VHH binders against Phototropic-responsive NPH3 family protein NPY3 (NPY3). Designs and how they scored, part 9

Target 1, 272 residues: Phototropic-responsive NPH3 family protein NPY3 (NPY3), of Arabidopsis thaliana (Mouse-ear cress) (q9fn09r205to476)
Amino acid sequence: DWWVEDLAELSIDLFKRVVSTIRRKGGVLPEVIGEALEVYAAKRIPGFMIQNDDNDDEEDVMEQRSLLETLVSMLPSEKQSVSCGFLIKLLKSSVSFECGEEERKELSRRIGEKLEEANVGDLLIRAPEGGETVYDIDIVETLIDEFVTQTEKRDELDCSDDINDSSKANVAKLIDGYLAEISRIETNLSTTKFITIAEKVSTFPRQSHDGVYRAIDMFLKQHPGITKSEKKSSSKLMDCRKLSPEACAHAVQNERLPLRVVVQILFFEQVR

## First folded at step 17 (VHH; from t1 with Y56W)

Design i1
Fold by ESMFold2, look of step 21:
Structure i1 (fold): chain B 272 residues (1-272), chain A 120 residues (1-120)
Amino acid sequence: as target 1 above (272 residues)
Amino acid sequence: AVQLQASGGGFVQPGGSLRLSCAASGFDFDNYDMGWFRQAPGKEREFVSSISSSGWSTYYADSVKGRFTISRDNSKNTVYLQMNSLRAEDTATYYCAAQFGYEPSEYQYWGQGTQVTVSS
């Protein structure tokens, strides 16, 4: 939209006033308001699309924090008004600019409503300075909890099970992929955290457990110091009977797996 | 049957660009890391680039870093290699490959390759 690009030139105070007036007057779909917010954020928030050099100037950070908090306050409540990708970019920026807890909580709630639309890269959010991990794993746990809470609500309302099952299947695939990727890149990922996240989606439908296996294998590869007990606990996350022939062939030759797991795979392959 | 169909090769002048595509079928693409390899006549096949199943982690041989970009589109079961600032030394048959695991030597599926020739 032409007028959307022109509004992005305005100061945040004028932008907020114009958008608020447009919303009160009506006749504009919520998704057009969402587009205006997205274009504004992309133009006015440094590094919104691609994060780069951190800024140590306290005044610049405070100005960007205030801008971001204003944009979050302006989000239309309608689910269709903003994309999951935009919400996640806002969340990533809110971590970078140290926005308040209420803004992060609202963003997390909104992302949870649409979590099946996310990709793995969206969930790789930098932790605040001073944390033990490079990536914020707790925020992803929160997003999953929000999704689970809201799918439980939809189940109670007796909504279409096919739509809900498709959403759960997509989230299971997403989280399996996330666990594989975060295991690859996060040195300080604990066994407890890995298992806790995996268990939140463990009952969700899956075509196979190949994704779970790949997540376990990457975790074992990148965390060689874990105990045999921890390896056993992590390996219990997958159902060996649900591995594809390709995954079974890989797993039986995998020296990282506990011997008991390899034996189980060979047994189930025979019984198949 | 598993199939990796590489395309987009051709003849190009030094400094030019090509985009290679590799369409995959017959396996669960979303659960595989993908790689590009190349082999010039009389030389061993060498690693060019790889990308994790999610698309997040990418790796490049030193000889191509900054000039080549790997990407993937899991909705299309396709991996890409954008090749910029091409040099005569980039002349080779380019192969895409897929691995279920994570070891650099454990690629299970290989394409037939596409020829890239960089010359004036």
Scores: ipSAE 0.792, ipTM 0.915, lowest interface PAE 0.7, mean pLDDT 88
Fold by OpenDDE, look of step 17:
Structure i1 (fold): chain B 272 residues (1-272), chain A 120 residues (1-120)
Amino acid sequence: as target 1 above (272 residues)
Amino acid sequence: AVQLQASGGGFVQPGGSLRLSCAASGFDFDNYDMGWFRQAPGKEREFVSSISSSGWSTYYADSVKGRFTISRDNSKNTVYLQMNSLRAEDTATYYCAAQFGYEPSEYQYWGQGTQVTVSS
């Protein structure tokens, strides 16, 4: 709607008042409100659409923090009122601007409800400067937890098991891809953290375990000093019986895998 | 059967642009890194660019860095190579390749080459 662009020209205080008034009067869809918020954010938050590191002024950061927190507070309650992509952008900015924990929790909750719509890039959220990792891995754990919580709630409401399984399968694929990527680019990823995240989706339905195998392989490749015990624990994340022939062929030649795992794969191939 | 079908090659003047496409079939595209290689007459095949399965990580040979851009669309099982500011030395047969693992030399699947000729 054309008026959404006009609203984006307002100060945050006036914008809030106008949107509140519109909502009180009724007649405007939550999706339109969501759109207004997104347009406002894109226009008023530096680097919102494209992450730019240029905002080093503390005063500016505080202002942006306040603005972002205000926008989060304005989010409609309806699940379909805003896109997952917009929520992810808000979350990334919230971390960058060091927004309050409550706002980040709210965003995480909302993203959790739509986690199957996210891509791997969406989950690569930069951590604040000075941390152990470049990317905030804990926040991904939080998102998965929220997803699980929301899935359980849906089950209580008698949603079809099929929908939940499909959603879980998509999230499993997402997380497998994320783990592979983060293992590649985050050299400080701990074994414990890797396993913790992987375990959260280990029981989810999958067509194959090729994705998780790739994640494990990438992790092992980047961690040559990992202990035998840790290798074993990491390898337990995959079911060797659920590997494709192509993955099996790769795995049997993989010197990074525990020998026992390789033997298991060979055994299962013979019985196929 | 695994297939990698490359297209988009042709003749172009120096400074021109081409976009290569590689359509993949017969394997789980989402679990593979994709790469482009090229081979000029009398030369060895060389690495040009690669992209991770998620599309997040990209790599380029020094000779093409800043001029070429690799991308992928997993919904279409296709990888692309945008080639800008082409030079005579970019003349080669370009090959698309797929890799399940992450070892630089372990590409499992190779497509047919598409010829790129940069000449005035």
Scores: ipSAE 0.855, ipTM 0.934, lowest interface PAE 0.5, mean pLDDT 92

## First folded at step 18 (VHH; from i1 with G35N)

Design j6
Fold by OpenDDE, fold request of step 23:
Structure j6 (fold): chain B 272 residues (1-272), chain A 120 residues (1-120)
Amino acid sequence: as target 1 above (272 residues)
Amino acid sequence: AVQLQASGGGFVQPGGSLRLSCAASGFDFDNYDMNWFRQAPGKEREFVSSISSSGWSTYYADSVKGRFTISRDNSKNTVYLQMNSLRAEDTATYYCAAQFGYEPSEYQYWGQGTQVTVSS
């Protein structure tokens, strides 16, 4: 809508007042409000669309933090009022600007409700500078937890098992992909954290366990110093019976896998 | 069966641009890194670019950094190579490859090559 762009020219305080007034009067869809917020964020938050960590001024960071917190407080309650992508951008910025826990929690909750709509890049959230990791891995764990919580709530409301399974399958695929990527690019990813995240979706339905295996492989490649026990624990995340022929072919040649796992794969291939 | 079909090659003048495409089928595209290689006449095949399965991580040979851009669309099972500021030395047959891993020693599925010729 043309007026959304005009609203983006307003100060945050005035913007908030105007939007509040519009909402009180009614007649405007929550989705339009969401759009207005997104357009405002894109215009007013530096690096919102393309995340750049160039915020060197503390005063600027505080201002951005306040702005972001205000926008989060303005989010319509309706699930479809805002896109997952917009929420993810808000979350990424909230982490970067070190927004309050409540705002991050709210964003995490909302993202969790529609986690199946996210892509791997969405989950690669930069941690604040000075941390142990370049990426905030804990926030991903939180998102998964929120997803699980929301899924359970839907189940209680007698939602169709099929929809739930489809959603879980999509999230499993997402997390498998995330684990593969984060293992590759985050050198300080701990075995415990890797396993913890993987375990959260280990029971989710999958067409194959190729994604899980790939994640394991990526992790093992980047962590040559892990113990035999850790290798075993990591490898238990996949069901060797659910690997594609291509993945099996890769796995049987993988010297980083426990020998027992390789033998299992060979065995199951023979009985196919 | 795994199939990789590259297209988009042709003749271009120095400084020109070309976009290569590689359509994949017969495997779970979302779990594979996609790679571009090239082979010039009388030379060995060389690495050009790679993109991770998610599309997040990209890698380039030094010779093409800043000029080439690799991308992928998993919904279309396609990987792309945008080639800008082309040079005569970019003349080669370009190959698309799919890899479950990412190490050079790991197996790759190869497609047919597409010819790129940069000449005045």
Scores: ipSAE 0.904, ipTM 0.957, lowest interface PAE 0.5, mean pLDDT 93
Fold by OpenDDE, look of step 18:
Structure j6 (fold): chain B 272 residues (1-272), chain A 120 residues (1-120)
Amino acid sequence: as target 1 above (272 residues)
Amino acid sequence: AVQLQASGGGFVQPGGSLRLSCAASGFDFDNYDMNWFRQAPGKEREFVSSISSSGWSTYYADSVKGRFTISRDNSKNTVYLQMNSLRAEDTATYYCAAQFGYEPSEYQYWGQGTQVTVSS
């Protein structure tokens, strides 16, 4: 709608008033409101579309924080009113601008409802400066928790098991990919955190456990000093019977895996 | 069967551009890093670029940094190499490879090469 672009030229206060009036009058779809918010954010929030770490001005950050919080408060309640991508951008910005916990929680909740639509890059959210990690790992845990919560709610409403399984499978694949990537790029990722996140999706349906194996391998490569116990615990995240031949071939040559796991893989290959 | 088909090679003048594509099939593309290598006549095969399975992490040889861009589309099982500001020394047969891990010593699936010739 042509008026959406015009609204993006308004101050945040005026924008809020106009949108509020429009909503009050009725006749405008929640999706259109969502679009207006997205266009406004893209235009008014620096680095919204492309995350730039260069916002060094504290005053600017406060203003952006306030703007973002306002936008979050304006989000329509309908699930399909906004895209997952837009929500992720909001969340990333909310972390960058150190928005309030309530806003981040709301965004996390909404993203959790659509987590299967996210990609690995969406989950790589930069942590505030001064933290132990470059990326905020805890927020990913939160997103998964929200997904699980929402899935459980849907189950209670008699949604088809098939839809939930497909969604879970997609999220499992997403998280496997995330764990592989974060293991590679985040050197301070703890074993406990890796396992904790992986365990959240360990029971999810998968066509293959190649993804989780790959994640485990990536993690082990970056953590040569982990204990035998930790190796064992991490390896338990995958079902050796659900590895592809290619993954099996890789795994049997993997000196980082516990010997017991390698033997198990060999055994299962023999019985195939 | 695993297949990697590279395309997009050809003749180009110095300073020109080419875009290589590598179409993958026969394996779970989403779990593999994709790599580009090149081999000039009489020279050893050398690493050019790599992209992680998610597409988030990219790596480049020093000789191509700033000129080449690797990307992938997992929905199409395809990896791309945008080559800009091509030089005579970029003349080689380019190969795409799929790697389950990322260590150089790990096994890779190799595709057929595509010839890139940079000449005035």
Scores: ipSAE 0.875, ipTM 0.943, lowest interface PAE 0.5, mean pLDDT 92
Fold by ESMFold2, fold request of step 23:
Structure j6 (fold): chain B 272 residues (1-272), chain A 120 residues (1-120)
Amino acid sequence: as target 1 above (272 residues)
Amino acid sequence: AVQLQASGGGFVQPGGSLRLSCAASGFDFDNYDMNWFRQAPGKEREFVSSISSSGWSTYYADSVKGRFTISRDNSKNTVYLQMNSLRAEDTATYYCAAQFGYEPSEYQYWGQGTQVTVSS
């Protein structure tokens, strides 16, 4: 649409007035409003495609914070109006420009509604300066909690089990992949944090537990100093009966795993 | 059966570009790290690049860093290698390999390779 590209040339004040007028008149789908916001953000927010911490101009940060907060306030409430990817970019920017808690909470809620659409890279959000970890892991916990809350609401409204199972399966795959990746790249990932996140999706359906196994194995590889109790707790996150033959073959030779787990895998292979 | 079919090789002049593709089937691609290796005649197979199963983490041999870019599309079960600023020493058969675990020398599946020839 020509008008969404032209609107991105406007000052934020004019943009807001025009979009508000369009919404008041009706006749424009929320998805088109969402597109207009996305095009505007991409053009007017520097670094919208990437997150970094190099912006030292406090006057510019305040202006971008205000712009970002205005865009968040303009988001249509309809679930389909904006993509999960766009919402996550807004969240990343909101952390970088230090937007208020209300804006971050609303973005997190909206992302939770659509979490199955995210990619692992979307969840790799840089932590604020001075934090223990390079990546903000707490924000990912919040997104998962919001997804769980939204899924519980859909269950209350008698939503189809097939829709919920598909969504949960996609999120399980996403989070298994996230755990594998964050274990690989975050040197300060604690056992408590790893297990806490994994447990949030542990009951979700999966075609196999190969992804869970790979996440556990990467965590163990990158954290060789953890206690035997911690290894046991981490290894309980997967159901050995749900490993593929390829994963079982790998696991029985894997010296990072507790011996009890290896024995269980060998037992299940014997009775198959 | 497992297949890793590499393609996109060919003849190119020094300074040119090629894009290799490796299409996977018969295994759960999303749970494998993907790798490119190359082997010139009379030389040992050497590591070129790897990409984590999610696509986020990428690694490159020093000889190709800054010139080659690995990527993957899990919806198409395909890994790619964009090769820019090609040199004569890049001439080799390029192989893709799938890696389930994280052991440095263990790769579960290998492709048949595609020939890249860089010469004037």
Scores: ipSAE 0.794, ipTM 0.916, lowest interface PAE 0.7, mean pLDDT 88
Fold by ESMFold2, look of step 18:
Structure j6 (fold): chain B 272 residues (1-272), chain A 120 residues (1-120)
Amino acid sequence: as target 1 above (272 residues)
Amino acid sequence: AVQLQASGGGFVQPGGSLRLSCAASGFDFDNYDMNWFRQAPGKEREFVSSISSSGWSTYYADSVKGRFTISRDNSKNTVYLQMNSLRAEDTATYYCAAQFGYEPSEYQYWGQGTQVTVSS
């Protein structure tokens, strides 16, 4: 690659001019431009590696907002130029520094393109102060919707090849893990929100439904006041026929599950 | 076959550090919470630390809080225990355990253990 660390010492105005000049001359891979942006952000944005909101100086917030908006404007359009993790850090910072809607929408679109690369922890984004929940669940819904939209476009153009199926499988695993974790840590997670997110990926391929089962089980554990109707609706998210033998053994002893689900598991175990 | 191979134990002076690893194979590691336990000779096996399948949620026994850090790398199917400020009472065989469910009785797989000895 080249001296990207040296570029991070420049003011944002000089950095932009240098990067723009490099782009105009050509011959530099988009990945190198992306690396330069990432190194710059890491060195010049306070708290970029972690989400925080302890910057109270209004001038500091305005300066960081301007910096972030400039960096987002400089992102190469090529998908491979930046990592999903970097884009998510930019999104988290954009919320903290109150960047405009256009920047947030573009970041969400780009993250959706690469959602299979995300980890569960990447999706645990703190909600704005004063909200009902500690974690922003709506932003995760948006990211999933972007992924679904873009996958549908690829399906129309590519006749549903194996690449799209692998991407969907990875996202399903990610979202199953996210639902398990958010159920564990978010005391105000509603049944409606849990089901809405789960349904967005319910038809995606999975090696097994063990992850879905674990998400449902954690949700039921953390919501003991759930109605029978809600419990039934949540339990329908998994296909009992797709549970591994290990998951089936656990589930048949699980007092949190509806009796009809336990009976179904036992029935399918006899057939299997 | 399911395997949980713990390693990284050894001899260390009080106040020293060790990093334990537990490599997993033969099951879907990403769908299991991972745990560390320890057992000194003549004593009951005791809980040390736990980490959720995503790696986000961690739990520690009171005796190790602030000194031990659990982590995992799902791409390597490995859980770690960073042990700092070690004390004589930390001397034990340390075991990793994989947990499918969310209750204490639901530890499905156990490793063989690795010895940690803290002595001057």
Scores: ipSAE 0.788, ipTM 0.912, lowest interface PAE 0.7, mean pLDDT 88

Design j6
Fold by OpenDDE, fold request of step 23:
Structure j6 (fold): chain B 272 residues (1-272), chain A 120 residues (1-120)
Amino acid sequence: as target 1 above (272 residues)
Amino acid sequence: AVQLQASGGGFVQPGGSLRLSCAASGFDFDNYDMNWFRQAPGKEREFVSSISSSGWSTYYADSVKGRFTISRDNSKNTVYLQMNSLRAEDTATYYCAAQFGYEPSEYQYWGQGTQVTVSS
């Protein structure tokens, strides 16, 4: 709608006032409100669409923080009013601008409801400068926790086991992919954190454990100094019986895996 | 069976552009890094570009940095190579490869090559 673009030209205070008035009058769908917010954010938040590491002045950061917090407060309550992608962008910006915990929690909750719609890039959220890691891994843990919480709530309301299983399977795939990527690019990822994240989805249904294995392989490649015990613990995340032939072929040649795991894989291949 | 079908090659003048595509089938595409290699006549096969399974991480040979862009669409099981500002030295047969890992010593599935010729 043409008026959505026009609203994006307004100051945040005026924008808020106008949107509030529109909502009070009724007749506008929550999705349209969501669209207006997204257009506004894209225009008014620097680096919203493309994350730039540009050092903003402290004053600018405060202004952006306030703007973002305002937008979050304006989000319609309806689940389908905004896209997962928009929520992820808001979350990334909220971390960058160091927005309040309440806003980040709200965004995390909303994303958790739609986590299966996210891609791996969506979960690679930059941490504030000066931290131990380049990426905020804890926030991903939070998103998974929110997903689990929401899934449990749905299970209590609806006996549709099939939909929930599909959603869980998708999230498992997502997290496996995330773990593979983050292991590759985040050198300070600890074994404990890796396992903690992986364990959150370890019981989820999967077509195969190839994704988990890949994540483990990536992690081991980047952590050559981990102990035998840590290797063992990490390897327990996968079921060797649920590997594809291609993954098995890779694994049996993997010198970084515990010997016991390799032997198990060989054994199961022979029994097939 | 694993299949990789590359396309998009052809004749182009120096300074021109081409976009290569590689369609994959027969394996779980989402768990594989995708690579582009090229081989010129009388030369060894050389690495051109790589993209991680998620598409987040990309790598380029120094000779193509700033001119080539690798991308992928996992929903289509396809990897792309946008080649801009082409030079005569870019003339080669280009190959697409799939790799479960990312180390050079690890096994790669190879497709058929597509010819790129840059000439006046």
Scores: ipSAE 0.903, ipTM 0.957, lowest interface PAE 0.5, mean pLDDT 93
Fold by ESMFold2, fold request of step 23:
Structure j6 (fold): chain B 272 residues (1-272), chain A 120 residues (1-120)
Amino acid sequence: as target 1 above (272 residues)
Amino acid sequence: AVQLQASGGGFVQPGGSLRLSCAASGFDFDNYDMNWFRQAPGKEREFVSSISSSGWSTYYADSVKGRFTISRDNSKNTVYLQMNSLRAEDTATYYCAAQFGYEPSEYQYWGQGTQVTVSS
């Protein structure tokens, strides 16, 4: 809308007061409020939409921290008001500007409610300079942990919720895709990190394990120097009985797989 | 049955643009890398572009880099090739191919192709 760009020119204190007034009056959808917040963040937070770690002034960091904390406090509670991608960018900025724990926990909780709406690209976030990896893998682990915690809490309430199973299936597909992509582009991805992430969603429903297989295959392709033990551990992440006929045909010719795995696939294919 | 239906080809003058589409059915599109190839009359089929199953990683042949853009929409099971600044040398039949594995020889499914002709 036309007025969201004008609001982005305001100081954060005035922006907060104007938006709060608009919300109290009603008649404006939460999605529009979310748009206003996103436009404001994109204009007023340097490098928000495209991450960078250029040298920061301590006074600039304190100003940006305060601005970011205010924006988080203004997020509408409605799930559809903001995208999961926007929430993930806010979380990343909150770490960079050392925002308080309460803001980070709220962002993680909100992202956990809708992680299935994320795309693989949303999870490919550059790590701070000086880290071992180009991409921040730990932030993704945190988001998965929050999702898992929330779904376990819902399961303990004994609520029959087909939407919860659908959400788990979508997250499994998302994380399988993420593991394939991060294996392709991150040369310093450890076997331990790969397995740890895969195990967080290993019990989630899947139509097949073809996505898990493709993630394993990419990891093996991009890390040819890993030990025989590591290859075996990675290959155990998939259930060979759950591979499609197409995946089985590919896997039995795949020289990257341990011999035991190829034999196991051949055995199950004969029985199938 | 598996189908890859490429469309959007046609005649265009040098410097013009075309957008190719390739609609997929009969397989789990989300688990496949997608590729575009082309074959000019009397020449071997050559790689044009590829896109990872997530859509994040894209690759281009040197001859088209900066002029062509590959994209995909997994909700529509469709891969696209936006071709700008077309040249006579781009004249070819363009094919889409689905790839389950990650090696060049592991293309699982091929489309029939769509003709692109760049001439005055």
Scores: ipSAE 0.779, ipTM 0.911, lowest interface PAE 0.8, mean pLDDT 87

